VHH binders against Salivary glue protein Sgs-5 (Sgs5). Designs and how they scored, part 12

Target 1, 145 residues: Salivary glue protein Sgs-5 (Sgs5), of Drosophila melanogaster (Fruit fly) (p07701)
Amino acid sequence: GQAVQETKIEEKPVSEPEIESEIKNSTSVPSKCNIYYRNYQWALQDCVCRCFQNECLMQIESDQRKKEGRSPFVPVTEELCRSFICKKCSVGFPVVAEFPIPAPCGCNRKPGSIATERFYSLCHLLKFSAENSKPFLTYSYCWPF
Key: E = the ipSAE of ESMFold2; O = the ipSAE of OpenDDE; V2 = 0.75 times the mean of E and O plus 0.25 times the DockQ between their complexes.

## First folded at step 4 (VHH)

Design u5 (from d7 with S27F I28T I31D; framework vhh_vobarilizumab_d1; at its last look DockQ between E and O 0.42; V2 from the best seeds 0.00; counts 0 for: pae E 8.1 > 2)
Fold by OpenDDE, look of step 5:
Structure u5 (fold): chain B 145 residues (1-145), chain A 118 residues (1-118)
Amino acid sequence: as target 1 above (145 residues)
Amino acid sequence: EVQLVESGGGLVQPGGSLRLSCAASGFTFSDNAMAWYRQAPGKGRELVAGITSGGRTSYADSVKGRFTISRDNAKNTLYLQMNSLRPEDTAVYYCAAEYSRGWTLDYWGQGTLVTVSS
């Protein structure tokens, strides 16, 4: 009886390519600002309306822009800001954004949750955010899919 | 200022090949994801192919296996090798760059026309 040596083909686990989502360094929102504090601020960035969760978060990002040699945010009224919402967005790099969700109690400043949403482009994100008065905390490009 | 300049478009017969180039300037090319888009007459602009800074590639299903996106960081140039071209590939092809600095913009070239016709 010839012992058929069953060569156990060790199926090398095809290491699923870790989609290293290059989470580009999510600018860690400095721990100093409460991301769940809803005091919406409106500002223009390069003539585009931007809604912020609160002044602290706006300022942090504005200061970061200054450090980068970019124009700071220009605080404006909501009404004025909305006039600078893009009417149409072109195709662009898809983005994923994080939105603060209020605590179940609806209480301001209490820890809630973070929702992640995908948008066709940064323009779409900004438009959505401004039109709906829904500030996002951060975004990242998710290209390529 | 960020500039993207596409080249290499032209008329080609079905089944032919074409190589597009995009010369990039005004930013650190090696650090940015790049992409090719196209816009056919009367249609919207669509993604064709993308490449990360690290060289990972992605393709639209319509071009998968036929097109190859690549980059030469030393030359700040993005490429799109297009093989087995079809009439439906006729479009203006656009080079795009991700510009990720805080609040970021994507940059686009002016495009190059590719016409696939017998």
Scores: ipSAE 0.080, ipTM 0.492, lowest interface PAE 3.2, mean pLDDT 85
Fold by ESMFold2-Fast, scan of step 4:
Structure u5 (fold): chain B 145 residues (1-145), chain A 118 residues (1-118)
Amino acid sequence: as target 1 above (145 residues)
Amino acid sequence: EVQLVESGGGLVQPGGSLRLSCAASGFTFSDNAMAWYRQAPGKGRELVAGITSGGRTSYADSVKGRFTISRDNAKNTLYLQMNSLRPEDTAVYYCAAEYSRGWTLDYWGQGTLVTVSS
């Protein structure tokens, strides 16, 4: 006989309409920023170097930190920021971060994409992001279980 | 200054229970993810259980269904309830916090010894 040939796509991701975050243009109050606009802003987060895709995205996160009673980001030059990159990372919680991938020049009707990458800890993510000038939009803890 | 102080370890018989506590200070506890790690003699540290700032929990397969991680943000305290303990659970248990200041993003306590034997 012939071995059964099956393509198990039962694990195909499905998103409910309510879960899908569509781009709502300038009418969207949660996002007043273009996440694909590449104009890097460097800042210190409690003496840790952060590289943001642009000032707009940094300001949103900084304002949220201020509302929580936490220190806002301190804008600095790239050179100064890089001196605050972590030299050694401890064992920590694994994280998955989202990175913006801009659309090619002239592809105005097709939005960019988002790539996800896993890191051993938040320290490893922040070190990678700053060293490679590769800003992330958000991160979440990714448990290995 | 950041401090994590574990307590509650001890000697217990197989099938017994222990509750570990971790008192945290020097940072905004409610904003940080917390975890319990353990290190058995001659082995590396392994993640046992984690809890996010929002209360989402995760467990290693070896402890799932037996251990429960929880937090009390008002008391800045992390807990690990350990039930149905086995000899292979014998280890030094460490409290860990994500802390974003300076060069150290992860902070560790000194550990508390758990010995499961008869």
Scores: ipSAE 0.064, ipTM 0.440, lowest interface PAE 5.3, mean pLDDT 77
Fold by ESMFold2, look of step 5:
Structure u5 (fold): chain B 145 residues (1-145), chain A 118 residues (1-118)
Amino acid sequence: as target 1 above (145 residues)
Amino acid sequence: EVQLVESGGGLVQPGGSLRLSCAASGFTFSDNAMAWYRQAPGKGRELVAGITSGGRTSYADSVKGRFTISRDNAKNTLYLQMNSLRPEDTAVYYCAAEYSRGWTLDYWGQGTLVTVSS
């Protein structure tokens, strides 16, 4: 596969490291943005709440949606966005997502680390991300064989 | 608008064969991984088989050697050849796509029913 499994060869059955479950940033995340800059942007994506790490990352994804002929994001306040979080998610393709973890000092913009987490569907990922104000950087479908 | 339409389901006796098709539109089919899922009555969906954009295939242990996934990028069509069917293969079969570097709402087809009985 040419999917997300190219990023690292870290041992899959991990021995629960603290925040070093990741070796490096995802290669699919555009490099021109500072992924550790927390300036949360809230928007509706087809009437479902989406939280972005910052405006730079939101704009890059917006540009890719336009390239694919898809509708633009509708910027909203956090409060309005939360009323558009799915209450119950349908069964879907399982996903794995990458989240930026701040540096230990909590200093904005300072490089930290990357964590991954698996979800039962994109809907579950979006719900978790919006409810907890924890934007993800990227996601990929996984094959649970 | 992304659309996935499954066909080819039906009633078949144990040991029989069926070929499922999934017609895809509204996205660049050749750039995306595709998969078949199934859902038995009263149970959750399970992954049956997957195929990458480059043609690498993978199968659930329960169907290895009996099912074959394939794709025709010129026709934007995904296939599942199901041989040596068993009653436990009875389910609604769904076509699914890995799509987009942005927002998706889980692209699923409407499903096609396969019944393997008597």
Scores: ipSAE 0.012, ipTM 0.275, lowest interface PAE 8.1, mean pLDDT 77
ESMFold2 (binder alone), look of step 5: mean pLDDT 83; pTM 0.835

Design u6 (from d7 with R56Y; framework vhh_vobarilizumab_d1)
Fold by ESMFold2-Fast, scan of step 4:
Structure u6 (fold): chain B 145 residues (1-145), chain A 118 residues (1-118)
Amino acid sequence: as target 1 above (145 residues)
Amino acid sequence: EVQLVESGGGLVQPGGSLRLSCAASGSIFSINAMAWYRQAPGKGRELVAGITSGGYTSYADSVKGRFTISRDNAKNTLYLQMNSLRPEDTAVYYCAAEYSRGWTLDYWGQGTLVTVSS
């Protein structure tokens, strides 16, 4: 066997000063959320499904992410979440999806058209569709030779 | 570099079954995803079934419920179990594999002919 359990050597990132916490109401408790209330809320984060004990806890973390310039959570049902989990490893099978484009009225452009976009994988398509609220009409796997 | 060798094709009567195999050799540690494609006379190649490194499977509507794709990682072999075969399933079946860094399928087998006729 090997017993290492002597010291935990941890290299921490260069000391970064916290922006500011001058005007604050000191508390270590998530005061607006009851951590013992169980009403599970599922959410999608970059094709990884997260389950929160309740919606309040999900919303707090989602709001923190927005504050950091990151994508907020996409609330989903457990069934939809399972679908995304199963497809997150579809990397390597590129897909082409078709999206509806509104018809241009009286313009020199084509009336009513379909936009075609390529995605690295089905998982990337589903993420794009969910995050941009743009349902696709259809998709297919494609391989350029 | 990866080499794919298909086997199991042949002549079968409608309603019959066949099991196709695709043996991978070479730098198999680089294979991410694998798929079965087919090409009928006078038509383009179409995806029949695919399986990713994570076990996600997909099937063409025309074969859903009749065909089953599976992979034996210990033998580095991809399978396609074809049941309730129809004349419309007559085609050359190709095994394809993706190199883990690619956007596309980097490796293709030579193909195996499946003929369904009475």
Scores: ipSAE 0.000, ipTM 0.099, lowest interface PAE 14.8, mean pLDDT 68

Design u7 (from d7 with S53R R56S; framework vhh_vobarilizumab_d1)
Fold by ESMFold2-Fast, scan of step 4:
Structure u7 (fold): chain B 145 residues (1-145), chain A 118 residues (1-118)
Amino acid sequence: as target 1 above (145 residues)
Amino acid sequence: EVQLVESGGGLVQPGGSLRLSCAASGSIFSINAMAWYRQAPGKGRELVAGITRGGSTSYADSVKGRFTISRDNAKNTLYLQMNSLRPEDTAVYYCAAEYSRGWTLDYWGQGTLVTVSS
């Protein structure tokens, strides 16, 4: 999946309620993975930590990255990524997450597209995901510098 | 920000050759990986070839042995040498780049049309 990042961090007290835009020419939601299976898999790419809903999602993106000439993900433990796991709602370490966009009702049965959304903090992402029953595929911290 | 501009597309007969170029401008010092994608009429986007900063390459099965991806790291320019072209290679070809500090953002070019027809 492709994550979209702006150079400027948006300061918001609450999570975005809905994903309205599609990323054209992006990867589709992996059909061979259970996106509702929560068994977090952490990975590194260029010293940045990524969290995936499960290993299946990480492996598919890692394989696609390798085909694109990009470095595959290196699986790591949650402990290694401890500095990237601030769950406080009051701390503004912005995150970017990918979500599945449902295919339009009655149009086709192919997997939906992937959209990216930014959140003020990990706390806000997790709250949004839980309250809207929308699992994220993956998230990463925005570069703070 | 980074801008990618493809060039080299055109009309060519079956069995012919074309060389595509993709020039990156803007913040170019952090380009990590680069790739070529294509979209044929009525079909979805397909990965054609990828290349790491170190020069390791990968190819789609449909183009192996016919296409060669290469890059000039000093100029942040990507190339695709296309040989033994077939009508099924007709597509808009897109350049894509990953930046090590902007790995959450993939940059894309405008595309260049390749038509293989007699």
Scores: ipSAE 0.013, ipTM 0.492, lowest interface PAE 7.0, mean pLDDT 75

Design u9 (from d7 with S58Y; framework vhh_vobarilizumab_d1; at its last look DockQ between E and O 0.13; V2 from the best seeds 0.00; counts 0 for: pae E 3.7 > 2, unsure alone 63.9 < 65, placed apart)
Fold by OpenDDE, look of step 5:
Structure u9 (fold): chain B 145 residues (1-145), chain A 118 residues (1-118)
Amino acid sequence: as target 1 above (145 residues)
Amino acid sequence: EVQLVESGGGLVQPGGSLRLSCAASGSIFSINAMAWYRQAPGKGRELVAGITSGGRTYYADSVKGRFTISRDNAKNTLYLQMNSLRPEDTAVYYCAAEYSRGWTLDYWGQGTLVTVSS
């Protein structure tokens, strides 16, 4: 009786490529800003309306842009900002954005949660954010949508 | 404004290789992402590959493992290396850039024709 050596093909588990959501270097919101402090600020980013959770977050990102050789944000009134909301978005890369959610008590500055939402493009995200007065904290490109 | 000019298209046999180039000029520093699109005859424009400002690459399933998108920032040039070309890859290939002003892929080249035929 020839012992058929069942070569147990160890199916190496195809490690599902961890979609390393390379979270772009979460610009660690410098510990200096409270992401749950709702004091909405409006500014133009290259003539596009953007809503910020608060001035501290706006300033940090604006300063980062300056360091990168980009134009800083231009603070404006909400009314003026909204006139610069994109009416129609063209094709873009899908993005995932993080939104601060208020604490259950509704109290300002108290820690809440973070919601993640997907958008067809950065334009769609910005449009949504501005139209609904819902600032996002960060975004990342994602593929596919 | 950003100007995009594609080159490198042509006729190639199935299984062949081609390298497309897209020269970017203008306010290129405001580009957040770049992509290659293609439009086959009688079909809509589809995303082929994309690259973010951070260097992350994305590919359509149809070209994954065959195409490689890359960017040379020093030359302000986007590339698409296409290997193992198939007849179904026949299309006009377009370079696109996502510009910070609009936060959209609103800058497009004129396209370059790639024909894969025996």
Scores: ipSAE 0.134, ipTM 0.580, lowest interface PAE 3.1, mean pLDDT 85
Fold by ESMFold2-Fast, scan of step 4:
Structure u9 (fold): chain B 145 residues (1-145), chain A 118 residues (1-118)
Amino acid sequence: as target 1 above (145 residues)
Amino acid sequence: EVQLVESGGGLVQPGGSLRLSCAASGSIFSINAMAWYRQAPGKGRELVAGITSGGRTYYADSVKGRFTISRDNAKNTLYLQMNSLRPEDTAVYYCAAEYSRGWTLDYWGQGTLVTVSS
């Protein structure tokens, strides 16, 4: 198959549009959103700031939270959201997150890529993502710790 | 804000079974992930099994196929079903939780002793 993050000699399979992102810490939910469309949506997650790549991605995750009996995201302005960024994080359960990287040139016909990065905890991920306006598509807990 | 209380430990013969429970009190809706650790005499704590808020599980290689981790969010309880127990499973078992608002992994309970011997 075809890799999203690699050239044609890729080693890993490509994700289908219906399953472009997977929340590994919950039941698999297919994404029908354009993960490379940048139209930031700021929201609060349990009183912590979240930056989403776009409203479509926020809505999918919000709907999943409702199915799990959790509060939906509360859309807010960027300025208000940033006041709810965790200022201090301790070491917790490590996570690995996937970030969308759009194609580097507008003339490039290839899809963008996905980068992965490890964080000391979910708190560190949320803080980094909000502070740098770098929304993540999905995260999974990194077992073992 | 959260207190974890482990129970269900005891003495069992090799090949036996035990079910551990960890009852969480406080704001349970803020718990994202939970795990079971164990500490044998003279050793450090090691991860045994973990479960996320969405139900994805992890097991250490030494317990795969023998232990099963599960959550009951309505009862605010984490479980560890331990089957085919071996002497090397002897340890104090601890549960831990990560809070969505918490900045620390440190919601350990007091532990429950599991002894596997003839």
Scores: ipSAE 0.274, ipTM 0.596, lowest interface PAE 2.9, mean pLDDT 77
Fold by ESMFold2, look of step 5:
Structure u9 (fold): chain B 145 residues (1-145), chain A 118 residues (1-118)
Amino acid sequence: as target 1 above (145 residues)
Amino acid sequence: EVQLVESGGGLVQPGGSLRLSCAASGSIFSINAMAWYRQAPGKGRELVAGITSGGRTYYADSVKGRFTISRDNAKNTLYLQMNSLRPEDTAVYYCAAEYSRGWTLDYWGQGTLVTVSS
């Protein structure tokens, strides 16, 4: 057989961002920050576009990276950030992520709900989040796919 | 600079066994999860089995009960014990790892060929 080193994701239904989603009332990520405060921050993490829900949440992760001796986030505009979104996602390890959903009134800062969504890889999650301006709060591996 | 090196492939008769190994090196970060993928001729790459650093495992339905994934953290080595091999298991097998930072790009080894034929 002919070996191919390029990772492929079938572009049809299985590569799309979500099979099923779930709404719940709380997050698994306890934080001093208001997770429902929408003040999107765009930055590069090692040349990969990241969208954060707000400055507070970005700072918490930035502090953890600094403690671990890793480079800080590079603040950029949304436009520039979008040039650093992966165009073809690698086959990777499936993940599930938590997203904050605004309160029904649409009022910023007011508690809403949490959606959980599954992705075929971290790359798919990052691409979805950045393309849709929909920051996630956390993710974890979701086997079996 | 990450390197993944697969080994242990070969030609085996149906019903036989092989043990694949994958040695990981070249990163200062811990490996959070590792997996085996395979690619048969003319087909896409598919997930065969995965294991997290905490020992949680996953198996594709086509291999469940026949293959066992394991990891030796001291040696940074991933194993795949393949028993009761079938002709449809013929493929190039690849190792993949995700390091403990979620922003690390996935890396693939060069693959090791497994051929199951009489």
Scores: ipSAE 0.079, ipTM 0.374, lowest interface PAE 3.7, mean pLDDT 77
ESMFold2 (binder alone), look of step 5: mean pLDDT 79; pTM 0.810

## First folded at step 7 (VHH; framework vhh_vobarilizumab_d1)

Design k1 (from A16 with Y102P G103S D104G E105T; at its last look DockQ between E and O 0.03; V2 from the best seeds 0.00; counts 0 for: pae O 5.7 > 2, placed apart)
Fold by OpenDDE, look of step 7:
Structure k1 (fold): chain B 145 residues (1-145), chain A 121 residues (1-121)
Amino acid sequence: as target 1 above (145 residues)
Amino acid sequence: EVQLVESGGGLVQPGGSLRLSCAASGSIFSINAMAWYRQAPGKGRELVAGITSGGRTSYADSVKGRFTISRDNAKNTLYLQMNSLRPEDTAVYYCAAETFTPSGTYRFDYWGQGTLVTVSS
């Protein structure tokens, strides 16, 4: 009886390369927050509903507002927030906003991509974001238009 | 232009009640929402309560269950009923009116002069 030596192939754990996702410096979002971490937060910005990607991003912007002498965000429930969504917007100064897009795997916190969308006004952006539960990271006015 | 004038502030003991009023005048039809803000000494201005033109209300967690915001459209007056007042409620209270801006947004563009509320034993 020939003893078949089962060569235990030690599968060397393929060290998954730490894809240091170089968060391209283009988003003025502070590096301390994960922009791809989905934990939606709802707050009022001067009685206007706003949806945030996560609490970290909300807090950073809230603190920035305080430094600027503006009112901080007021955290509220989603249901209450939605009651403060603008019903109608007029055409104003166009804005461009950046939206975090999930990774192809749908995994939370994993790097995805950034989509850029244009809106007729900041009101339209805020309305769209809140109604669809799609938080934006940043926006800029299209100036000159 | 919208003008806002607060009244009803004063000294009250802890656990007491106070009612603030804000009289609005001018282009009041441009007002989409109204709110009460407060600013405590050495602190930033914070939202206390808001009310939409449709009467929907929102409150800061710190005042929820104690304060009630209401609006009388016929009198163009905003109210803040404050019950169970605490020393930490001491602040200058401001009335704000949200209007539609040329940029296509709603924001608080008009503010009153404020009324002082002091809660002290």
Scores: ipSAE 0.021, ipTM 0.258, lowest interface PAE 5.7, mean pLDDT 85
Fold by ESMFold2, look of step 7:
Structure k1 (fold): chain B 145 residues (1-145), chain A 121 residues (1-121)
Amino acid sequence: as target 1 above (145 residues)
Amino acid sequence: EVQLVESGGGLVQPGGSLRLSCAASGSIFSINAMAWYRQAPGKGRELVAGITSGGRTSYADSVKGRFTISRDNAKNTLYLQMNSLRPEDTAVYYCAAETFTPSGTYRFDYWGQGTLVTVSS
């Protein structure tokens, strides 16, 4: 809400690594990012819209994709991104995603909790996340063995 | 469109080895996860092994330690090294992949004709 608008008006808190390094959680995401800092970033992941919790988290995943030789995220505006949300998803390899849940007060940056949700495919996860402006922190495949 | 072509099957004695390949071609922007499935006579398809674009692997208990899944991202090719083969491994083996087209369309259900593996004494 209101904090996201303030951070997008002029400058993001570009030097807040000090605050982000002080926050830890039970997720597999490195502690240098504050996973509860809502500063949504919109990008295309393989030509499909994806919303990230904040720039720090997007950069960490971008760096990992670069090491793996995968296509980079293409930063876009939210308006443009929403035109790249999949209209229809078929069942594929199921995935499990972790979502940050805000603290009860709703205060930005304050530690909250982690919710885990399962999806029928990466497409379903990306569609759900983008449509609802609900970024996930990470996902992994639920191989049905 | 995306095409997946499996190859490398054949007749082999118990304890033998085979290496399967799956080549992906067509209108592909990127390939994410890939997997091998198999279908034994009279049974449904079952997942044998999966591999992410980053190289993390997972295996069905029945093949763990005997089969090795791998991929060559530069060639868009998936492999399955099958060692210590048993008669219960007899099946048609299929490749599957998550793909995104240049138009941003998500595709999963690309299956080829499969490649038959027969393990008999």
Scores: ipSAE 0.566, ipTM 0.795, lowest interface PAE 1.5, mean pLDDT 82
ESMFold2 (binder alone), look of step 7: mean pLDDT 81; pTM 0.814

Design k2 (at its last look DockQ between E and O 0.23; V2 from the best seeds 0.00; counts 0 for: pae E 8.0 > 2, SAP .67 > .668)
Fold by ESMFold2, look of step 7:
Structure k2 (fold): chain B 145 residues (1-145), chain A 119 residues (1-119)
Amino acid sequence: as target 1 above (145 residues)
Amino acid sequence: EVQLVESGGGLVQPGGSLRLSCAASGSIFSINAMAWYRQAPGKGRELVAGITSGGRTSYADSVKGRFTISRDNAKNTLYLQMNSLRPEDTAVYYCAAETFPSGYRFDYWGQGTLVTVSS
């Protein structure tokens, strides 16, 4: 016998916790959003267009903003929202975002996968997401870019 | 409009510690993220560490494990705890703030505070 004290170093992408951990409540049946349910909601966040995967996810973020004393999202039509997409973004604090990828069958609500993508700033992420109707689930700042 | 004022810089020996502070005032609820940058003499400004309004942090490789960024929301103050300082950490340190929507040039910067690491 010889003890080996080596720790495997696994590569990890920059990411935030899964959405279910952020919506766990104290009620008898915890609320849980299906991140693969495509029911796009369009809203303005401080006059900037946001596309959400579904109402459940939008409501969770709305509740968090209320707790922080921030303005609520303003629900709008997709057409109106698109006129509030930033035309030009400067390079800022880089972000990494997580996007839901549909199941191979394309079936709504069925589990798929999660992809990550890096952007030069939050503005670039918001622009990309709204222009392409590709809601992100979460984002985080990454350093270095 | 956001105003940022840094403090806490000074002269310290290698291996020493300093804590930098950045007091934020004005439209502080519009701040989406804050960061520390530094600029060494004759060099460009570089990112050191960042923190979001939700508390998520990120660091440059050169300072990981030695520096800690934090915010005190009650005091509207950003901190940079700098440990195990090295001569290459000598620079003017700047506090910066990003407001929503991000992606424009950095809108708000402090005046800078000088950190000198020398024996």
Scores: ipSAE 0.012, ipTM 0.336, lowest interface PAE 8.0, mean pLDDT 78
Fold by OpenDDE, look of step 7:
Structure k2 (fold): chain B 145 residues (1-145), chain A 119 residues (1-119)
Amino acid sequence: as target 1 above (145 residues)
Amino acid sequence: EVQLVESGGGLVQPGGSLRLSCAASGSIFSINAMAWYRQAPGKGRELVAGITSGGRTSYADSVKGRFTISRDNAKNTLYLQMNSLRPEDTAVYYCAAETFPSGYRFDYWGQGTLVTVSS
């Protein structure tokens, strides 16, 4: 009786290529800050309420404003800030803004994604951001103007 | 209130270069964005280039690669470097500024400066 050696073909587990989702970190946000670190800060931008993802991002942008000869942000409490939300915005120059989206796990500081949203104006963006406690990372004006 | 005053316009030959300046005064800290527009004879005003307070720039396709918009915040001056000028670039060039929270699309305009490209 010839013992047919069943060669157990060890199916090498096809390692699913980790689709490294190249999170195109196209965010012009300085690499010094974790854009996914949620520690919301509130400040006035030219007497308008603005919400920031965290202090690091707020500070960097504030410093940039200073360098540009603009007024720095004025840190305030959330309550005070909200009193400086624009009640009405006029039709302005359309903007596109980038928002940090948390990781699927909801964990703080873990990489998530970036959402891009269009607004009718910078005023509308700031109002939306502040009213909803949704900080944006950056914005750009839409072309054509 | 913001005041804008353009300068640097003039007559230039095709292929030449010109640099426009726009001096901003008044409540300049409220300026969020600035832009150059132009209006050719018999045509409407068109956007040429824009720059945000953060230094992000955009250009009309017709001037891309030839024109450069820049801002010197220390001097409160907007610039438009125009290279490789063409006859079709002949226009009155206007400086514009958007201020916040006024909410208007470019609340302030300069008087314009004439650029003529001719052989």
Scores: ipSAE 0.022, ipTM 0.317, lowest interface PAE 4.8, mean pLDDT 85
ESMFold2 (binder alone), look of step 7: mean pLDDT 84; pTM 0.852

